# VHH binders against q9y6x5: the designs that were tried, part 218

Target 1, 379 residues: q9y6x5
Amino acid sequence: LPPKLLLVSFDGFRADYLKNYEFPHLQNFIKEGVLVEHVKNVFITKTFPNHYSIVTGLYEESHGIVANSMYDAVTKKHFSDSNDKDPFWWNEAVPIWVTNQLQENRSSAAAMWPGTDVPIHDTISSYFMNYNSSVSFEERLNNITMWLNNSNPPVTFATLYWEEPDASGHKYGPEDKENMSRVLKKIDDLIGDLVQRLKMLGLWENLNVIITSDHGMTQCSQDRLINLDSCIDHSYYTLIDLSPVAAILPKINRTEVYNKLKNCSPHMNVYLKEDIPNRFYYQHNDRIQPIILVADEGWTIVLNESSQKLGDHGYDNSLPSMHPFLAAHGPAFHKGYKHSTINIVDIYPMMCHILGLKPHPNNGTFGHTKCLLVDQWCI
Short names: E, the ipSAE of ESMFold2; O, the ipSAE of OpenDDE; V2, 0.75 times the mean of E and O plus 0.25 times the DockQ between their complexes.

## First folded at step 10 (VHH)

Design wc12 (framework vhh_5j56_2; at its last look DockQ between E and O 0.72; V2 from the best seeds 0.00; counts 0 for: pae E 6.6 > 2)
Fold by ESMFold2, look of step 11:
Structure wc12 (fold): chain B 379 residues (1-379), chain A 127 residues (1-127)
Amino acid sequence: as target 1 above (379 residues)
Amino acid sequence: QVQLVESGGGLVQPGGSLRLSCVASGFTFSGSDYYAIGWFRQAPGKEREGLSSISGKSEGYTSYSDSVKGRFTISRDNAKNTVYLQMNSLKPEDTAVYYCAAGEYIRGSDYWTYDYWGQGTQVTVSS
């Protein structure tokens, strides 16, 4: 039977939730498979960039989805969470579902993973759902399993995206033990439903399943606001993205704008594009604006003195609070194995190996994931 | 189209109580954690502040700002498509126009977007 892979993302699932909350169903999944306790994601630690990094193996500067909000000055195009379907934004890389379905006798399926409803390099996922947050997890799963079982050519790679615990993490904050316990229990029940559905349909034994996430979540507070209006007049710049990494397009001399912002807050770093730390791999793309502002963990950049945000992400990717986990089960994976850390870009070459695909040039290292796989020797 | 209508405002003495209602039309509140109704207020010369929210899920998950926690209670009646704010122990500093707003979460937004607002109801707390 050809190898098959289902890639599942629960958005905003912080790695240490596994230690701090109960997950009987996820723990059963891990017990018979593998766990990577921390996945170091890419800067900025936002949803669209990190989901695309998983499926391309590339840093954000290399795949071109550099934020959830972007602007291109030449074409006058805007990218946002509600305006994300123009292939222009996605075409700087080739995601794994495109490579997969171009193989002989293979197709790809998707339930709402970022980019899967876009014709990237004139190729859209063979089966897909248009994004709609109101569609239940059950309906997403039913479509994915129907496509895995009934498609010709067969679906060998499938993706499934779910908005939690990100939505609730923003709403309550990760430190709200009472509300987050209820939210995370619901997610664990969904994982139980996933496994049970795969077993009932005869898919469980021969399907590789990865459960992972794009980023974590940190606690915010009304005590930790950076008021940008206190430091600079709006007329001096165009704001492309606000928090926690602000993207600033100067309307006047760039150095003048930088100088007005440089000492705005001790809890915010202000970078000229050429001065962005090399460890971010976040410099070499025209979509990265001339000035970025990077708030310290738990600080929120605002235009006024109020914010309703209790949890957030997007911060420095060295922060443990920004890191998700990865769990996997299936014929390609060892059973009962734990690994401490990989880079999120390492997931792509591992998936290509499992599927027998030649990876495009990427920033991942296959050697970092070899110990998860039964067909590899690890020393 | 989508409308939120506040009622129940008025004049009350310090220490008194009021119950505000928010009736939704053209928008069904219940059935999802991805929809919420929130209460906000704005006093003259002040910025608008968020007070409380309740989700559309049947369990009715709630949140409160520190300024009203313990004094205000949010609740809902799904049959009437209505959300309530019970305000107890009212103070002169609670004088403001009170708004309800409906919002939803969309992936990648990194916030709850409150796109639908009522016209407001005046609450005045004075001796």
Scores: ipSAE 0.021, ipTM 0.450, lowest interface PAE 6.6, mean pLDDT 89
Fold by ESMFold2-Fast, scan of step 10:
Structure wc12 (fold): chain B 379 residues (1-379), chain A 127 residues (1-127)
Amino acid sequence: as target 1 above (379 residues)
Amino acid sequence: QVQLVESGGGLVQPGGSLRLSCVASGFTFSGSDYYAIGWFRQAPGKEREGLSSISGKSEGYTSYSDSVKGRFTISRDNAKNTVYLQMNSLKPEDTAVYYCAAGEYIRGSDYWTYDYWGQGTQVTVSS
């Protein structure tokens, strides 16, 4: 019957973890599927922006989720986890579950992927779970597999989100081999559980499964802090987001604020909005503030205080430490194929192709993913 | 309603040992992969510093600050909903009020937020 796709995200799964740790279940998955060793994510390399880029194929400036903390100067609205259910923030793009439900009279299912508990363009996933970090991976998986067996109307697109290894990456840092080996072993065991559950239910042979992530992780330190209070007084600006990309809304003349910041630290780049590097594709949106500060890898911007954070992300998307991977298995994918790099925005048009959906205009290039697919020529 | 209660503080001689306990009510330490308990201390005139933490539903991931690594050990008893800090080879500079705090990780937060704090327990290391 119609093709089915399950999209799984393990938040903060840095690509080179695959080289430094053993993943027997993931390696068995890859042996009969495909591996993309590096996925170049969008800037800024944060959770909400990159999860929304995966399902829209758009740069952050185009889909409107430009950070995990945002301010819209026109409407005076603030964005945080507690108000991510306001459709206003999500309505600048059409995610794949909306397209799936509207084009093909099919159902979508979601276990906590960012945006799936929000009505976007008056459409919400047919089956979904409201975000709650206390809900186990097992319960999320049980709901997703139950919904995938619902044929009235059929669930053809499903998403599953898990907060690790991001949570432990922040707490312990990616260089804590003892804790990270245990976290990553648990994730591998969860992948084993996922495959076994799909086999037990008779779903495995006919389901396309993508396992990916939104970003990587880099080591931080108390020895690598940028104290913003040593650069500029709080009375001159409103802080919209802090670290490692600070979003500055000036209370005085923009040039005055820029001049106070521009030479404050050798480990931070300061950009007027129009001077943000074109390669970031991070300029053309009202939610991008007039001045952006970008810390160098492993540096944390603080307000006259220490940081307990031992790992972080959000840094320059050219950094390999910020890159996740993509693994996939199913009837649409080759077996035993390894690919070097794709862009995270390329995932959306590939998924649309697998599901037989017409993609909305997007920043992905379908040609970049052709070699992964059995029905395409790898030229 | 979340409440944390510390106990086990007191006066001890240099080189001595103490075991602090932190008992939670209103939530279960092993109830989520994304719950953590941290031990912090604050001496008069100094900033609060993080010492050790334990997280994970069944795994019990642990971390230690360099100032206490090798001397202090964090552990938990999930059945008693209690976290312990075993403090060995105590020094006069370990004199402080010790706090336990409960934290959680939420999608997109990029940080473990310690929103629930105990009242603290005094540890004094002197002859």
Scores: ipSAE 0.740, ipTM 0.873, lowest interface PAE 1.0, mean pLDDT 92
Fold by OpenDDE, look of step 11:
Structure wc12 (fold): chain B 379 residues (1-379), chain A 127 residues (1-127)
Amino acid sequence: as target 1 above (379 residues)
Amino acid sequence: QVQLVESGGGLVQPGGSLRLSCVASGFTFSGSDYYAIGWFRQAPGKEREGLSSISGKSEGYTSYSDSVKGRFTISRDNAKNTVYLQMNSLKPEDTAVYYCAAGEYIRGSDYWTYDYWGQGTQVTVSS
């Protein structure tokens, strides 16, 4: 039988939650599998970009999903959470479910993973759910496991997405121990439900399962605000994305806009597109705007509006607070092995290897995950 | 269709108490996992600030800003589709127009959008 892989994302699960809270179910999952303690995600550290990086192995400049909100100056199109289904935005890369779907005697399934309800390169997974936040985890899990168990051609790759603990992280802040303890307890219970369902269906021993996340969460405060209106008139630019990485489209001379913003706050770096640090791999795409503002950790860029966020993400991808984790279990993975760090783009070549797929060109390094896999030599 | 109506504001002496009410109509507050009602205030010449929120989840998780923690308590009555803000130990600096808002978490927005707002109720704390 062809290998099967289920990729699960809990949005906004910061890596150090594992150290600061109790996760009996997840710890059992890890005990019989592997753990990568920290995953360095891609810049910017946002939901759509990083989820697409996981399944493409590409930096954001390469796969073209460069933010949760985007603007293309040539086509005049906009991308946002409410407008994410135009293949135009996704077609600059080939995600793994498409690659898998196009293989003989294989199919893909998806429960609300970003991009999975969009035909990419004229291909959509055989089984998918349109995004609906009101659909319970249980229903998503039931559909995914049904498809994994009963489909013909067989589902060999599946994705499952859940919005927590991101939603709560934004609302309460990651340092709210009382609320986040409850939220994370629920997440652990969901992991328990997932494992139990797989066992009940006889899938547990033969299914490879990856549990990961796209980014972490940092604590914000009303005392750490950067008000752009204090630095520049709003008529001089269009805001494509706001915080903590603002994408600025000048309506006047770019240099003038830059000069008005460059000293706006000591807690914000201002970059012309060509001056964006190379380490971000966030330059070579037309969808990246001419000027980028990057707030320091925990600072929020605002207009004359209240942000009402107690937690946020999107900051420098070198910050530990932005890093998620990766846990995995199944025939392809060792048991009881822990690894310190990988890059989020490294997940793609690993998944391709597990599934026996030829990877598209990508920025991942297969060597970084060899120690997780039973069939590889670990140096 | 969705409406929020605040009430309960007024003049109170320092150290006094008020209870604000927010009545929601056009929707059932307790029906969504990613739904919340929040209380905000805006003083003259100041920006609007968030004070407290309560989720639409069955658990009814609550949050408070540091400025009101320990003094204000948010609660809800599902039968009345009403959210309350009990304000104790009021201070002159609490003087503001108080608003309730209904918000929802949206994937990819990475913030809680408060799409529905009440008209506000004036709270004045003065000796």
Scores: ipSAE 0.280, ipTM 0.649, lowest interface PAE 1.6, mean pLDDT 93
ESMFold2 (binder alone), look of step 11: mean pLDDT 79; pTM 0.800

Design wc13 (framework vhh_5j56_2)
Fold by ESMFold2-Fast, scan of step 10:
Structure wc13 (fold): chain B 379 residues (1-379), chain A 127 residues (1-127)
Amino acid sequence: as target 1 above (379 residues)
Amino acid sequence: QVQLVESGGGLVQPGGSLRLSCVASGFTFSGSDYYAIGWFRQAPGKEREGLSSISGYSEGYTSYSDSVKGRFTISRDNAKNTVYLQMNSLKPEDTAVYYCAAGEYIRGSDYWTYDYWGQGTQVTVSS
């Protein structure tokens, strides 16, 4: 009877939403489980990079998903939403579902977690849904619970991804209390539906469930724009990614491009690749461009135009606004325990421990999550 | 294939009301929280501006620009796959071509992309 784990992500769920809004269903989940108040994510604080860090335990420079838009200088390939199914982009790491399937002939199931509809090292999740934003939470949940309850070899690792509150965070901004309260209430109701479905199917008592997110959200404004076109003509570079971290591939001498950009705005830091701060762990990969621009929190980099988004993420991972939370419940976890902070890369070795898997080398520290687990000592 | 058809424009006196309709095909509001319909307008010699949008679960998440907040109301009829913009207390400054647009949010996009546009409907507020 192998242990089972369901990993749930609500994209863009900023940690302090828990303190500013009411979550009766999530509060009941936490009361009988554990809460980590802040998860320090990896830089850049974007969806694809952080979702892949959760399931590999690696910094972005190590797992190769370094942004939501990428260019690989060695192979000359471009990554965008249309190219996310090319295994090339995902093959620099081994995600947990691949390890789960290969070590003991176990099955994995996935409802739209980034990377799960891609064969990685010639292995795709045993059961998966191709990404389609129009598929309801209910349908994703129905498929996951069916696969957890009716599979041979047994599904021992399952993932469930939901786009909110990220979609609404971008559209309305996190300071729109009226719209955000409705979005977050809906998410809490979905958590209630999840728990009720697992109870109805007899899965709740024996399943480990982690609810987490990849990043937070900060308020943006038309008053906080950095116009890149005021500093450099687009003929001098290729733009690989724009905001709030711009990835610049020079078409002329790198130093000339750097000199045109370095004093562009007091609200943006400009780095040559080798000068990117070591604390970001964002340097040692061919997909990280020769020049990186990092906007200050709440500032948006634009190309001579207004921005329509009122919220954004991607900023410095030291910012509390960029931090998600982690809540968990199940036989592996203590009841009623609160922990202050872990690193997002710590989730992977914890999950490997729960599932009895040998982790691939990773950047996480198992000791950081020991106090969450009933079979470990807080040392 | 997504298609949008606007109707309900016309000439109205200042202080009057109009209801615009946008009929969508190629997607449904039922079970599709990440399809949104937005209303935009463009007056002669001005840039296109966003006015209002509706997306999300059956009640819809709504937004309004400051220029129309309290005067305009967006709503949807899922059975008719139609979005309405109820425009009250119309001003001469509201004179523009009004467009509906369908947008989608996908993971990692960080934007609601409005890739499908209707042909527009003229609203003129004049004596």
Scores: ipSAE 0.472, ipTM 0.746, lowest interface PAE 1.8, mean pLDDT 90

Design wc14 (framework vhh_5j56_2)
Fold by ESMFold2-Fast, scan of step 10:
Structure wc14 (fold): chain B 379 residues (1-379), chain A 127 residues (1-127)
Amino acid sequence: as target 1 above (379 residues)
Amino acid sequence: QVQLVESGGGLVQPGGSLRLSCVASGFTFSGSDYYAIGWFRQAPGKEREGLSSISGHSEGYTSYSDSVKGRFTISRDNAKNTVYLQMNSLKPEDTAVYYCAAGEYIRGSDYWTYDYWGQGTQVTVSS
């Protein structure tokens, strides 16, 4: 029987939430499984890029989902909606559900993970839900558990995505203890429901379950705004993405646009594409614009307007506030083991190992996750 | 088609109270955790300001801007598909056109996108 894996994402779950709030159900999960305290995500620290990095093991410049809003300089296409289903955007990589279906006679199932409702390399998950934010966690869980239990060929890889705590993190900010404690308690209750359902179905002891997230969240303020209109007139550029990483497509000479921006605010860095720091691995893709603006943590770039956001992400991936965690339970994982840090791109080769799949070339390092696994030596 | 209708505006003296109502049609805002109704205002010559919101979640998560926190209270009646803004201790600076808007959070949007707006209701705080 092939191993089975359920990959669960709670969008925007900052690692430090685990230290500042009580999670009785998640703590019970961790007690008999593994915890990675910090996952160093890829730059930019946004939803679509990091969700695709988890399932491909690639930096954004390599998998092609470089932001939540994109423009491709070669084809002149715009990624205008967060639910854009044009395979063009996703075809620069092969996500694990595609590999799972193509290497063995196996099925994949998906509840709302970014990219799973798109045919990628002419392959779509055997069972999937079109993205719809109105669909409850309970309905997503019902479908995933049904497919894990009642499929031929068997579903061996399944994904489950939930938009919280990202939605509330943006609205209240991560430092609003009253509102965030209510939201995070509800997430913990959903984790309890997930575990209970897997136990009722007889899957719990034989299913590998990973609970993770794509990024964290940092506190923003109306006192920390960068008004881009005070730096440069709209006639000089096309704006592809705004905050906290602005993607600038010049309408005039690139150097002239750069010179107008480079000294405008002490709270943002301005990079020509070729000068973007190597540590970001955010340079070698036609969808990365000629000029990138990177705001300092907690600063919001605006166009002569106020910001409603009290929390945001997308910032430098070295910032602990941008880091999610990873917890896992199942026959592949040690029990009661804590690990400090892995890179988000390391999740993909680990998952391929668990499923017995040959990984596509990727930026992850299997050695970084071997201590989590019972069939590996941590020496 | 989604429609929002505001009511309850008018003239009130400083220190007075008003209750605004927003009736939604064409959707059920309590049907999704990721639906929200927000109250916004705009005074002449000023930016549009977000004041308060309530989520479609069963808990009805609420938020308030600092300018109105402690004075304004948002609430909902799910059976009537209506959201209320109770405004107390009104000040002349609260004079504005008040709008309700229906918002949805989707993955990757980084905030609620408010695509549907009412026509507004005038609130004037003056003697």
Scores: ipSAE 0.537, ipTM 0.776, lowest interface PAE 1.7, mean pLDDT 91

Design wc15 (framework vhh_5j56_2)
Fold by ESMFold2-Fast, scan of step 10:
Structure wc15 (fold): chain B 379 residues (1-379), chain A 127 residues (1-127)
Amino acid sequence: as target 1 above (379 residues)
Amino acid sequence: QVQLVESGGGLVQPGGSLRLSCVASGFTFSGSDYYAIGWFRQAPGKEREGLSSISGTSEGYTSYSDSVKGRFTISRDNAKNTVYLQMNSLKPEDTAVYYCAAGEYIRGSDYWTYDYWGQGTQVTVSS
């Protein structure tokens, strides 16, 4: 009887793929649901930061997952593995599955959403899969649907994460129409499988389903490289994160490192931490390093080597190429409604509303999502 | 556990052809969507260069670097757990040690990570 929500992420699903490729199953989903054409994500436009922003409604400086590779200057800890399970990294915020379990006598279920295999404030998702890239979409879906049907207390919030089209976006670049069309058609088929599985199990009519992503993808090239070794010697700094946002920890005076970097490339902005643009909301956290380098769209920062990436993300969150979309279907959502844009932090308070949860303080604005919801009046 | 064995290198004249083979053991090549086998090369005084890869997906997605696109073709035989690199129209600048590597994609890595490498096989293109 309580409202149920399944949140699905296809990593790196750039919003304009919907206009450039065919998605018959996703289009059928949208026809009887809602589409938000662009979701303005948080800076930096990376996987772990944006996935955690979706489920907390917070900017990266506030939730503490500020990059996929991090160093905490206060504790001297390194987040060097993309699947770090130390609760320390995740404890600066309360994700929605924790709130779901603590405010209501309800369960959460998770297939590999970042953070769901970590006890956060001593609370782990009721049902979860440890991250393993080798586990198929079908197996993830089978576990999620089993838990949605066969749990007491009932699973009311479930998440499902899939690594594509991010993996192929990096390898081929978004402009490789042949390879990207095949990858994206496979994703559309997985969406078809998801819908059919939910219908067969009698879940479809009473389940709210959100399909979204954390960021987009832009084309990179061997013609657009910034060789950091031409700017500064390795002996002057420790590299915490490289590209397209480099996180620099100076081994000498910060001003000396800054002076060596500031005019090295016309395709890179160099910021002292206090000079990072306010619009990024990327300043007030000990895990943000003293100097941050931000490459221009499509430029790759390298260490005297070629880049393996034909596509990348992490760039300025004002760039449309960095934006994902959001599609949703279910009893909470209007049918056949199209909306232009929301902020990625707005998803959290919307999901709390659907589930009847009191949101923790967050950076989202519930008013931005009102027009998507049947129980709300939009102007 | 994971082992890769390369074969098929040698001396060839410019414009000639060679087929390299990579036999994998300790994992099933087609067992995961996020496992791939790639071919790399390293010439004296140069960095290691990625040339081609084939995915473990049912579709068998392939990629090629610009330097070899149209000349090299990657393929697989899942029954033999083997990946091939067919090299045509070989040039003197193709002279290098060629490596087979097995890798995977994990969330947040932003690139394919190749942790398992073969011994390498020498390819020499000279008149």
Scores: ipSAE 0.431, ipTM 0.724, lowest interface PAE 1.9, mean pLDDT 90

Design wc16 (framework vhh_5j56_2)
Fold by ESMFold2-Fast, scan of step 10:
Structure wc16 (fold): chain B 379 residues (1-379), chain A 127 residues (1-127)
Amino acid sequence: as target 1 above (379 residues)
Amino acid sequence: QVQLVESGGGLVQPGGSLRLSCVASGFTFSGSDYYAIGWFRQAPGKEREGLSSISGSDEGYTSYSDSVKGRFTISRDNAKNTVYLQMNSLKPEDTAVYYCAAGEYIRGSDYWTYDYWGQGTQVTVSS
């Protein structure tokens, strides 16, 4: 029987929630599996970029999903959370479900993972759901488990995406213990439902399951705002993305726009594209705008208005608050093993190994994840 | 098709009270953690201001802007698919057109996006 893998994402699940709240179902999952305490994500620490990095093993400049809001100056196309189905945006990389379908006579299944409802290189997930936030976790799980029982050709790779705790993290902020405790308990109960469903269907013992996330969350405040309108007039630029990483397309000379912005606030860094720090791996793509503003942790860039967000992400990927975790269980994984840190781009080559696929060239390092796997030697 | 209809606006003296109603049709917001109804206002020559929201979850989580906190109360009647804004201790600066809007959280939105708006109801606070 070919190996099977289910990849689950709970959007915005900050790694240190695990030490500050109780997760009885997740802890039972971990005790018979593995835990990676921190996953260092890619810059910028946003939903669409990091979800695509998980399934391609590439930095954002390489896979082309460089933000949740993008503009391409050559084609004059706009990308957003409400306009994300044009294959143009996704075609700079090959995600694992495409690799799975093209290298082996195997199928893929998807419940709402970003990109899975888009044909990429003329290949769409064999089974998928069009994105709809109103579809319950239970319905997503029911579809995934139904598809995992298909055998001609077998579904060997499946994905499941859930919007929480990101939605509540934004609304209440990660420091709101009462509200976050309720949200995280609900998520733990969903993990319990997932495990119970897989056990009842006879899938649990032979299925590899990864539970992870794309980023963390940090506390924001009305006392930590950067008013961009106090720095520069709207007539000088087009705003492509705002906060906490602003993407600026100048309508006048780039140097003039840069000079108006560069000393405006002590709580943001202003970069010409070629001056963006090398450690971000966020420079070599036409979708990265000529000027990028990067707010300090917990600071929000606004246009002469208040922000309703009490939590946010997108900040420097070296910040522990931006890091998710990874937990896994199944025949490929050790039992009761705890690991400190991996890079989010390392997940793709690990998943390819588990599925017996040859990975496309990527930025991950298989050696970083070998200690998680029963068929590998760990020094 | 989603439609929101506001009612209950009018003229009131400073210190008075009004209750606005927002009736939703074409969708049910109750029972969904990812849906919310928000109240907004816009006075002539001013930017639109968010005032309050209530979630579609069973708990009905509420939020308020600092300008109205303690004076305005949002509530819902799920059986009528209606959201209310009780406005107390009204001031002349509360004079505006009041809008209700239906918002949805979706992957990558980083917050609730309010895509469906009512036509507005005028509230005038004057002596």
Scores: ipSAE 0.536, ipTM 0.785, lowest interface PAE 1.4, mean pLDDT 91

